# Miniprotein binders against q56y42, part 7

Target 1, 350 residues: q56y42
Amino acid sequence: CSNNTSNITTFKPLKLPLFWPWQKVKMGPLSVSPMGFGTWAWGNQLLWGYQTSMDDQLQQAFELALENGINLFDTADSYGTGRLNGQSERLLGKFIKESQGLKGKQNEVVVATKFAAYPWRLTSGQFVNACRASLDRLQIDQLGIGQLHWSTASYAPLQELVLWDGLVQMYEKGLVRAVGVSNYGPQQLVKIHDYLKTRGVPLCSAQVQFSLLSMGKEQLEIKSICDELGIRLISYSPLGLGMLTGKYSSSKLPTGPRSLLFRQILPGLEPLLLALSEIAKKRGKTMPQVAINWCICKGTVPIPGIKSVRHVEDNLGALGWKLTNDEQLQLEYAAKESPKSMIQNIFQTR

## First folded at step 3 (miniprotein)

Design Cg
Fold by ESMFold2-Fast, scan of step 3:
Structure Cg (fold): chain B 350 residues (1-350), chain A 98 residues (1-98)
Amino acid sequence: as target 1 above (350 residues)
Amino acid sequence: SPEEVLRKAEELFEEIREALWLGDLFAVRELLERLRELVERILEEAREKGNPEAIELMERFREIFERLVEALYEGDLEAFRRLLEELRELAEEIRRAL
């Protein structure tokens, strides 16, 4: 053996990012990480069991996401239950402002908020004021994406036109860098795209329920239209409220209101859960990572929820690799063979 | 000579690491090309000296490196990370064999 062992330089392990800079996804004028995070659970006491004692852990989870290159965070002016209405935006704003990782670079975070189509929002000016109220809660001067939370076309079509005019005014006044929609079906997506285009406003994003539990004909039509019109699909509920995690069974249900939904749907998902488990084991990944990676492979930007440091850490493992075409087909066929799927959002339009 | 070349390879690995964290795609491409040239030079010198073990290790290094570059261009960051670790481990074996 060599006596010069102490003089031999050792190669250090290289620490790699979770995705390359050129893998960022274009959304109109914006460049976003291939996966974002949603903040629906922040301030939600009923469905997600939010308590203010969780804020420190949520802040740590937010910092972990930033540290790993995530720059897209989705919220809404309606997020937060009861007296905590708007709490999601307030917490996100606080975390951005206080971030040690962002020192001087707060503007690199793309904040996407959604404005509720409340029945009392009857003028474009009221909708612009909703945007200003969100900016105040977020403590920022400009949003990355201002979104209409749902369409009123099926019950109040005249209201929808004034809400669309409100989005136009937000863009023209520089309050938002880009405009998007949520829960828009194929027909309404084309209509708003054309309406905005004639007014010089590009439609950058369409946020819809999209996952292995929500890949029906309508979702595929929406994706096709998005691809054709240069709109990016933001996929919400990529894990089906937790049903695709593999953590639950008929004997091991989640706490809270989701338990009832899981009793009805989960037994009908066995072929899909088996396929997810098989691929996860083969790849050395978790079932949530496979489910999220599938959404990315389909060209969408998933926004799984930030609930804890552990959840963010797991979901980050969905980045930096790709399912093969054969694995994607296996998952899609298993989903089609599963007798149950997620129910469409009640505000999902045609 | 062999020690000087290995030192240059180690310097390039550190520069690649920094460029990756800065997101500098052009620097990464340039540094990877310099590393490839260095490996080819080592392989040529090993062939001239007729060391069969060193030649075999260098050919394996070249094969892994080619897959590494392919993974980078394909955007397969997991494969890139795995191959980069394999390349680092093989470089340590080459260092010990020389």
Scores: ipSAE 0.000, ipTM 0.215, lowest interface PAE 18.4, mean pLDDT 82

Design Db
Fold by ESMFold2-Fast, scan of step 3:
Structure Db (fold): chain B 350 residues (1-350), chain A 80 residues (1-80)
Amino acid sequence: as target 1 above (350 residues)
Amino acid sequence: SEDPVEKLRELLEKLGLPPPYFYVEEVEGPEDNPTFLVFVWVDGEFIAEGEGSTPEEAREEAARKALEILEKRIKEEAEK
């Protein structure tokens, strides 16, 4: 293995938090590793070219994450295309059940799944049944976090109240240990927090796009609200869809249709990519490791995607160290000087 | 809805995919009239781009093109 992780598990924690995998972060009633992993690519044939022949490598990547103290895995009931709908949950459940690394401690894994706000989910009972279907696919009795995948406030506000009631019922029935939301903007985040509070249910997590490419006014406002209300921000796309990896330049674009977007955005990101490269070189780290570490330094829990063993190996190097305040400011200044950034997801509410 | 952005949302819901992500870039156009470029990403993959005199027009065009591309992919996979 490229990193001797056995040494870090026996090393006494230092006074300052260095984001070691065993230095758990509080997330409502849960204790999670400072970084988790997302499984959005698992079972996606249409956009990612998933094939079942990849399952063995994905299982190896999952085991590597567990061996290195990662206990948070994010999935969704919508992940997987066509006949493979729900495949991400099925694979995660299989890997947890079969894990030799867990050795009977399967309940130590925090599974966060997201329930899609499908137009046919019109009753709270239907939404509770969506949770039960996810539990069946995952082969577990209780989720760590049950999340609403997106808000319907902008197009179906009456449906949203039904979905919120569904989250309350999941919690009250003990199907989930905690509830969260995804793609909620500042205004809707406060509204659901207050609604859940009136029902005796704490809002545990808010999952939003958050990275050095996505730290605009809305993201910063969401983070501020999370801090004020005791909600943990789960940062998705912490590597900016791959643009922060340093693998690509105007002369080395990714294969396929992503090359057009990268060609347009990468030149505008030069100040940020240079700052990431400089800090990575100084620290003996990779650019993805620096970008992920920055998210953790901001008090978020990033969930980079598991696509291969190599990606997990690299991302694990984001732990066990901490950017200085000056390094964080350097990255933030470079990001602000970069003329092009990503904007919010179209389903992200106000 | 006949809005291509809403049609894209509906298609992605049927496929069980996350909402589309749009990146907007403003560029200089003729006579100081800005031209907006919008890039649409679905589940971490770039799908299409659109151009317009407003962000809304560019977003609609990007969504329309994305629909065409995704519908073609779906049809091709269904025939396998």
Scores: ipSAE 0.000, ipTM 0.134, lowest interface PAE 21.4, mean pLDDT 82

Design Dc
Fold by ESMFold2-Fast, scan of step 3:
Structure Dc (fold): chain B 350 residues (1-350), chain A 80 residues (1-80)
Amino acid sequence: as target 1 above (350 residues)
Amino acid sequence: SEDPVLKLRWLLEKLGLPPPEFEVREVEGPEDNPTFTVRVEVDGELIAEGEGSTPEEAREEAAYKALFILELRIKEEAEK
């Protein structure tokens, strides 16, 4: 009782989290860092130019993330093209197993994988076997989160019920600690939540495209539903395919298929890029760090991709600080003043 | 009426990639009811395999799967 009343004129009692890596957030039964990392590029030879000679650099990037308190890594059984199908899971599993930093604490890493809703996966048993195959590639006995990669509701509704039964069986068999979904819209998110609840399985996470370029009515509805139902939103593409990095302009487009999307969106993006640049300069931060920090401020867990040590180094700077409410509003206003935004992907449901 | 093989060719053309190559790898089962397996490769990389009761059906299935996988890869590029 000796010093408690002496500071009544200050706001010291309001200790706001600064999104330090050790300030874990709840995701169902899991405790995860405020930002995770995605591994979609690992084994993607056709579109990213992955080569096995890159594995040492990717392992260094992974170790850097671990050293800085990141414990959530998102992968998928579909990641890796052709003969390298599943390569992302194989590499992640190898890096976890070989990690000198973990030294027997491999179970502290939360592995979230996604199971593709391939049109040839027609039984719940096949879906459970997909989970077992992922566990084999990852060289672990249990996943943190087993996720359905997308909904089949709009074209194969009977298949979706089979895939949901597969998720239930994965959970009941102890193959996953939690279940989640990806690319689910507001209507389907409620439906799967209620279905799983009837079977005694909690829905832990909803992974959806969410960024300053993807915060339209549907994303806001999904976030509202997540908050109401106790589901954690995992935000993918927090940098809008790289458009929010400041590296690209109408006169400097990336090579490959995303250049078509950039031609469509970048010409209208100037107000948002200017706002990101101004806040970044004011804060001594990079534009990607500001964009990622914004996602965390909205209560989501962003998963930027691991492509290089440099990208991980930069993205880690999104942690340990927080945008003010005024800065968040400035970015959101600038985003609304940008005439064009990123559209939902082809697998996003209603 | 739109052939999956044609859709795949059009997608690859839009992406600036070479045309797909199809290879019949195995034929199984009795002569009156064979099962064909066809592989589809793009720029030397195996994308998918399909099965069918004719080489044409197996090729269409392989193209359908490859089209699906490539569209998924484009979406995954959007996740970075």
Scores: ipSAE 0.000, ipTM 0.321, lowest interface PAE 14.4, mean pLDDT 83

Design Dd
Fold by ESMFold2-Fast, scan of step 3:
Structure Dd (fold): chain B 350 residues (1-350), chain A 80 residues (1-80)
Amino acid sequence: as target 1 above (350 residues)
Amino acid sequence: SEDPVEKLRELLEKLGLPPPEFLVLEVEGPEDNPYFFVWVEVDGELIAWGYGSTPEEAREEAARKALEILEKRIKEEAEK
């Protein structure tokens, strides 16, 4: 026995709730917020009813995200319909350049863009030029992440090798800090990882459809591979194109082509929507906040879409707290009990 | 008919399914000429896409791929 009280308090820092915006997650050489934002709706007249009159509100939404510590913004060179092709990158670039909050700190924003596997992009040089064109539209000197938007393995396997070489050259030339892929399945994800590794290029990110509506065997297998290989999974459509918001019913469908998908899937989601609603009410949160928080709990970085100031404000409420293991299981069981799920993206490979 | 779009419609009608829906995306192609991507939706599922220098060419390619996918699924179901 000793009467000398050396207070060796193992000071365990108070466990603050996970997923604060300042608690950055590693993504290759990058440090990103636990949630980012996607810009698919910017310039998209067909699916999202975009009009240029919306630009002022989109800029306000972007500034709100920045003020709240969000530093990851996902876009693509194909975003924007018809004559507005590339408009998403142009708007994001304008907002970054004009940002008063970022004055002198534009490099703190991680811009992730995706390069379309267009059939006329047949050389690695053309793919590098696609990156340069994106840099021009974004008005920046270097991307955070340069991504291949989809695989050509199923229809043009020789083109895919050329596009992979293009990603290597973008990295080697310093045009991108990191490289990633989108819509890659388990087989192709391993193949590109190994290919890039032979060239000294780490694969940083894999962007796939991942949500409570898209938690099938394939998504779980991709997540397992990502964890094993040190790749960060970026989860797109974390709200199932809006189906997990609780804002839609058979009597209140979205406008445009999404209404066809909603008519087929939404009636079969009752168990999942009920579970989301119950947890949201218990936690004093919204259904979108719960659905996004679930994606973060699974170790992914979700990128919900920026459509308005109100959407960004709501989605920011997904941060600063964490679902319990029991709540996560409740949501997952409810998803399995739901007779419908999201349809796999047509660009998704094996 | 030799038209893949019409063949797809005929197949879906035979299966008791709604007509296919086509989603068209126009993009800037080589030499400032427009290029078209077309997705085809069958019974609420986006099952294929096509591309071409005209909307018609892209639509026909999407329909042709959709037919191949549906024919494969029908054969797989018949083997159960």
Scores: ipSAE 0.000, ipTM 0.277, lowest interface PAE 14.5, mean pLDDT 83

Design Ma
Fold by ESMFold2-Fast, scan of step 3:
Structure Ma (fold): chain B 350 residues (1-350), chain A 80 residues (1-80)
Amino acid sequence: as target 1 above (350 residues)
Amino acid sequence: SEEDRLLQEAIRLAQEALDADKRGDYETAIDLYYRALDLLWEAIELTPDPEQREDILETIFEYLDRIFELKRIIEEQKKS
């Protein structure tokens, strides 16, 4: 149906309030909260310092998100320590199954998982089996969204067609309610949309890096294509791995591999961090809340990571209000004046 | 304009309703949501653009869904 009305929740000035906790946005056949949560940190010992002693707090954070109207949770079959661990999916599945807040309504949670384009996944049947393995780890009968984690177009174009056929079969077999892609650039996004359309399968979501640090020409082109074709953009790293929180500086870097990226980017972010701080103070909000709210104002569904109850509490404050057009422009201008922007994921295709 | 005035007042009432809702004052929230809805219905009558009318209608239905949920919560609390 029309991609200029009900699918553009944040650009219509009369829709009020756009970021209410129980206000839902369309994502193909799905109705999702205007912000979701990513589980990338769950089971990731090296990059995020995950420990099993954190599981109780992560479960509490999950319940808090549900209580406040969040129904979209993003994971991947590659998430966790070690290459093919599945730990993130296992934890999410456990939390959904054990949830007292859901009270038998587990199917009201939209689980979005991503299937890695591993070099050994050479048949559509193998890709369908990857979906079945994720369902087993999550302990659910059907996914909300089944996503291809990255494109192989630049190095294995024949494999990509096979993986697309796998997505078609997942949908046709009822294993997923919707299909999506991750790390697809403008050219490949149009190609997969058109291919899936010939098979009677709508492309419902495109997950890409999108934030005040990642709003270059390519991100804007992807957003424009999404709006035109009725695809919802899921914005990952809406806080720039924490750079937009205001708690880090050149003299106070995070631990682990993120410190390398922060050393390169943080020194140039003063104009953007100042603008975020000023708007946050004026609105009685935090800098992360402003940064996430900006992503929602652009019509995307951000998926900040769940690391603690405190992170969820703060991020939930991004809902229930809206940045003015002037505030959005102030942030965008400050971002353009910042000499460093976040680098595209190396898996993102053209 | 009168349309803009009605929409801005509806936004204000909806924000007050959300604040009451978040603090668990469900009866006040329901009253404020209904007041916002009344203004949105009035705004539709002044809105000739079909797309804008559709956006306002969608917002009305979202507020109604929340009102109905809050009414169910109140009834459940009376039982316990």
Scores: ipSAE 0.000, ipTM 0.268, lowest interface PAE 12.9, mean pLDDT 82

Design Mb
Fold by ESMFold2-Fast, scan of step 3:
Structure Mb (fold): chain B 350 residues (1-350), chain A 80 residues (1-80)
Amino acid sequence: as target 1 above (350 residues)
Amino acid sequence: SEEDRLLQEAIRLAQEALDADKRGDYETAIDLYWRALLLLEEAIELTPDPEQREDIEETIYEYLLRIMELKRIIEEQKKS
């Protein structure tokens, strides 16, 4: 039987695993599970090959997550390709409404959605209406977190102030319990925090690409700002679109557009993948579980994507244990030695 | 030292508590966490290093929270 213990040779006391599902983490006024799930793949036909025939399995995956104490689900009004735009929100709403596990406790689920900074969303009223449209698709009366999906500061700075006012109005009208941002860089994160503070609105979350493949200077600076200002970092792509699972190699690429990204990055990841594999074997865990656990150890709330029941079952194994400081350093050193990393999101601001 | 002896014994008991906790033996886990907590309270009185005192205090608090949660689980199981 393996235990999560401190190093006995230093005579330090044993710290309990902080990552039990019932050991909620604070996210503004919200209490969320240490790991959530993202629904980016739901309705995405291009990168994930989504088909409506998958909906029954996705519902089973959602129920499995609920049964294991997960209460945070992240979606967006832009999720779903082509005519399936908004499909992720529609499916999440349907699954929450129909859930046998919730039995009238639908409000215990924290739904975090993201509102796209579309060029035609030029008034705060239009942005508030985007929130109402999301509530309609989700079939809920109030969001846990309403998020701005990306900053317009670099190309439409006047629009950004309008969108920020929209977030304030959503909060004041009780449409959202908390406000967050996505893809905000260090400078813009401080600016929106200060703006919201002048309006009496706390900034609860900052969602950015953060993983063993995405821990550059900007990610570390964002994490530092989040810690200083009491903002929770939500880490998206904690598995690097699947690159940290150990299922792919230069000779075994995924199908579809992901193969182009994998061809460029995977050859340079051998040191990191080896370190993940070694720690996983030592701990009786999988490589995805180790990679997700690392994100939680850094004080972030990762939101790996729901694609199948099998993937959710595996990712749930990231909870209930904790990497040692030495294991975290080993992974970080291996990541720094890897010549390739994830490309920064093009919407990421300064 | 006596401090090291108390810390080692607390770690051993906490390790046994985790094993009981993992297998769902919550009453045994509570007893072992509580015994570990008491040894940590003794050890902190002998600990001159401020950083180590803080680590011990944090660990005592974590054990206490887990004991409270396990008691809640036991009560819920009795009702079903």
Scores: ipSAE 0.011, ipTM 0.467, lowest interface PAE 9.1, mean pLDDT 83

Design Mc
Fold by ESMFold2-Fast, scan of step 3:
Structure Mc (fold): chain B 350 residues (1-350), chain A 80 residues (1-80)
Amino acid sequence: as target 1 above (350 residues)
Amino acid sequence: SEEDRLLQLAIYLAQWALDADKRGDYELAIDLYEFALDLLRLAIELTPDPEQREDIRETIKEYLDRIEELKRIIEEQKKS
């Protein structure tokens, strides 16, 4: 589509892929903004310090994202600590329902939720019911995308086929517009794609840890498979839990258990953090904006977390511009020279 | 190492969770198990040894199983 911010001239404007929110990317039948937002922090008291007093700020942050053309919001039925389990879905549902200007247009917001592969979910019917429970918490009639949160192949391989059948039924019943997976490695990604294809269901998304801190052999193989099979990669933790923001050092750590991870990894990231800082200064951007823009440049859809209005405002600055190929290579080289990186989630399969 | 520290903290939280569980404080037990899970996931990200990663994965599965069982117990108690 044409860029509406271009200067009016006597010539037709050139189409520029600058990652504007209105320059949607395809994800199966869905058209999504080039960056979405994740809601992992909503209801997580222990890792992210969530409190219900934050709900007003989170609603304002959600509204800011919508006003700036963001239409993809990622959540999960497991998000929320203890009694707040499912709180992320409940809050997102409330914000969508109460949003001014969306009256009757709730489907314009693409809600991507993830269904946990809990050991007690042993039937496809139970998995379909998990989807119905998510729809109830979200107060919507249909999901944009229903995702399997992780593969059971490594510890309960027979359960996996049941969960896959559950995804097929969700799609066939019209409960979800698209289906996807999370934390699937290269081998399992091909297997589920092929299985779903035999059932007439396209696999539309693969959500994995992907960032300048997490671009090892497995992530590159997953990206290659996604490109080959027409699957959109959704990149989670695009900022490495905050390590790529430039806001932390050995003397300024985040509170909670993240501080233990930061003490171990952060000192090894000096080459990457320097490269991010240099490009950010050259471009008049922040380090988080550069790190997110890099993910978009690789053809992924990053979902940085919503924690505050300030963070959403900053992350929105990742859109409307593009890193050059040389800048991307500089960041990738610096990442390879950094001796520490985040290893893959334990539920990411082969 | 930092991995060892995270594992020890996770074990202490799990032991506290078990103690809460045994006395019938299921809500506190769930919160503590979930905290332990968060720490175990961070520990795995720092653990290069495949055998240790598998051991942590088994521990995570056990804690997830118990959390789901406790959620059912709480729900049943609310009904009665």
Scores: ipSAE 0.000, ipTM 0.226, lowest interface PAE 15.1, mean pLDDT 82

Design Md
Fold by ESMFold2-Fast, scan of step 3:
Structure Md (fold): chain B 350 residues (1-350), chain A 80 residues (1-80)
Amino acid sequence: as target 1 above (350 residues)
Amino acid sequence: SEEDRLLQEAIRLAQEALDADKRGDYETAIYLYFEALWLLFEAIYLTPDPEQREDIRETIEEYLDRIEELKRIIEEQKKS
């Protein structure tokens, strides 16, 4: 099926690319752009080297995304290091409030935040208060999507039930328009969907690591479940933390913790990187644009990170065109022939 | 091995967390402890030896307990 918000068959004059920025996709009760943006780097001093002097550039990047039809922005209450914890939400809220591009239509932005399953969040009331704290930092009255950041099923199953009740209360109190989960595997995804359904709450989104480097059996099972249950898959790390950009090699590694992962995986990616390069050259596109477009072609909503105006400019080039079925198969075959893939997020459940 | 390299990176992050903890930068410490925990969970699933897996699990529990204590300290400081 096509990535349309309406249940319509492809017909004339619909020969335009399906991923125009103004073509929205359904995500529960929400209408979102086919690609969103993540704000993980905002306030991250340790892994990205964030400084407040960067805020003007980040605001410009945010405005550029809005100008090009992007309305989905993903953040989390845990984003930001040290005393800047929560800074990602504070910056996003400031940019939305101050936006001249929105001109009083701030409520048209879909803010998706994630609430950390911290071990000290032991009551549903504390989890609802986490939501209220996020609303305060974001300076908004209601979230588009309130998400549980990870499952506690493997180590604190009783806490998970409390957190699920917290999500129900957020929805019932009107603090969120929809609820979602992050890092849920196939088994837990079905369980929370069924639990929420008994409480009259629809599960609108499942955010998981999903890319040409993260197409294992679990990701495919999650996608299948999402399609069957009317849940939208939000794909994080659509560029494999940068491995799919073509900018890195064994002699040119990124700084910081990513270098460990890159040393292990990057040498095994030659077939996939060559296929990405070939298609990019043929299409007059960049390798990141091809990798993101592939995620959209699979019916997911990717959320690449906003780090600079240049990153947003490049990623926006993933919209307005579509990979053919043959090109998608070529990339998927090359990925299967590559001997390495991304390591699963440790908080992803079964 | 791959398990050893992942464990070494987790230990490095945990050491940075401990340094932040010792200087009273509790929010940074909590963040770094969680970063170390994420890697320890990956290491535990890659570890074939049951005894080594149990050692990693014990370390995870210790870090989770410390995070809970640090959160309590931060809450008390804000009240004061």
Scores: ipSAE 0.000, ipTM 0.174, lowest interface PAE 18.0, mean pLDDT 82

Design Me
Fold by ESMFold2-Fast, scan of step 3:
Structure Me (fold): chain B 350 residues (1-350), chain A 80 residues (1-80)
Amino acid sequence: as target 1 above (350 residues)
Amino acid sequence: SEEDRLLQEAIRLAQEALDADKRGDYETAIDLYERALDLLREAIELTPDPEQREDIRLTIYWYLFRIELLKRIIEEQKKS
């Protein structure tokens, strides 16, 4: 700035991007709320202790998200343990179909599902059929985003080309409005973008682990590539499976399987948790709200998990405001000063 | 499938263990976690999906950690 003393005064109000749910962000051909929700816990009996008795509360949580303008919901065909495989898609589909708030407007919901790169999915036709199976479970005619759940480049590179062709066919057949990938590293992200472009298919989203707890060189490179290529980064685990909530300590661990990971990482997070707490207190916000808001400030669309009505209520408070550049830097510095971070997903490629 | 059978039985025992753990019945929880562990170790050998195998592996590590912690809690409670 040149310290200009000549001000141009206008009466026109400047619309600031405060991440309200109605201030949609572009994701390829889609318009999505600045935060979505993930459904990994739905039907997961081993890691999250899912029981069918929880379905009513999950439905209430889903309706609350819709009522507050959330239109992006992420699921996967592999979500659900054992005989409940596909249960996450079945529950989401049921909730969308039964929604009184959506009556006649079910198509306003952007459903993003992920197709597992199973070793027996060896033809593009099998992958297209996986998409059709997801549509059947979800009880919808078209997905918002069809995603490849992980890359096979490191162990089955020839299979990956088949899966990419499957994504192309899903798009060409109108089964998906947009195509995305999950757990793709910088090198593979560029390769699939270029491949899809030669086939006339835009790559609209890249879903990766991204949070104040997952800001390694690779995540930053992926974000840079996304910005350059017009791809929207969907940030999963924006709260580090709950470690950034401030509700846990070495003496107050969660009672589920996350406890082992928390024991290893939490003692090394003190600088980051302190910074989150200080900013939350100053802003009249919760630590999860600050952590999610930070992801949005970085230009990503976070998808925290729907686990209860209370969690959705809290996460919605991440919207309608914005961290300053100085607050963002304070959090990033504190994260860098913290000796521990989330372990990168083993499926993430180079 | 045999994998599915083992996994479903492990899930049943795991749910019972989590319920016992939540209500503070630590001795019952330990027994149920150990029984679930035996089934999960068999199931993982039959699991071709790498993501599901990783989920089972993490669950095994968590149960081992939780059992050890619960044993320490019981021991401390016995000291009054």
Scores: ipSAE 0.000, ipTM 0.328, lowest interface PAE 14.9, mean pLDDT 83

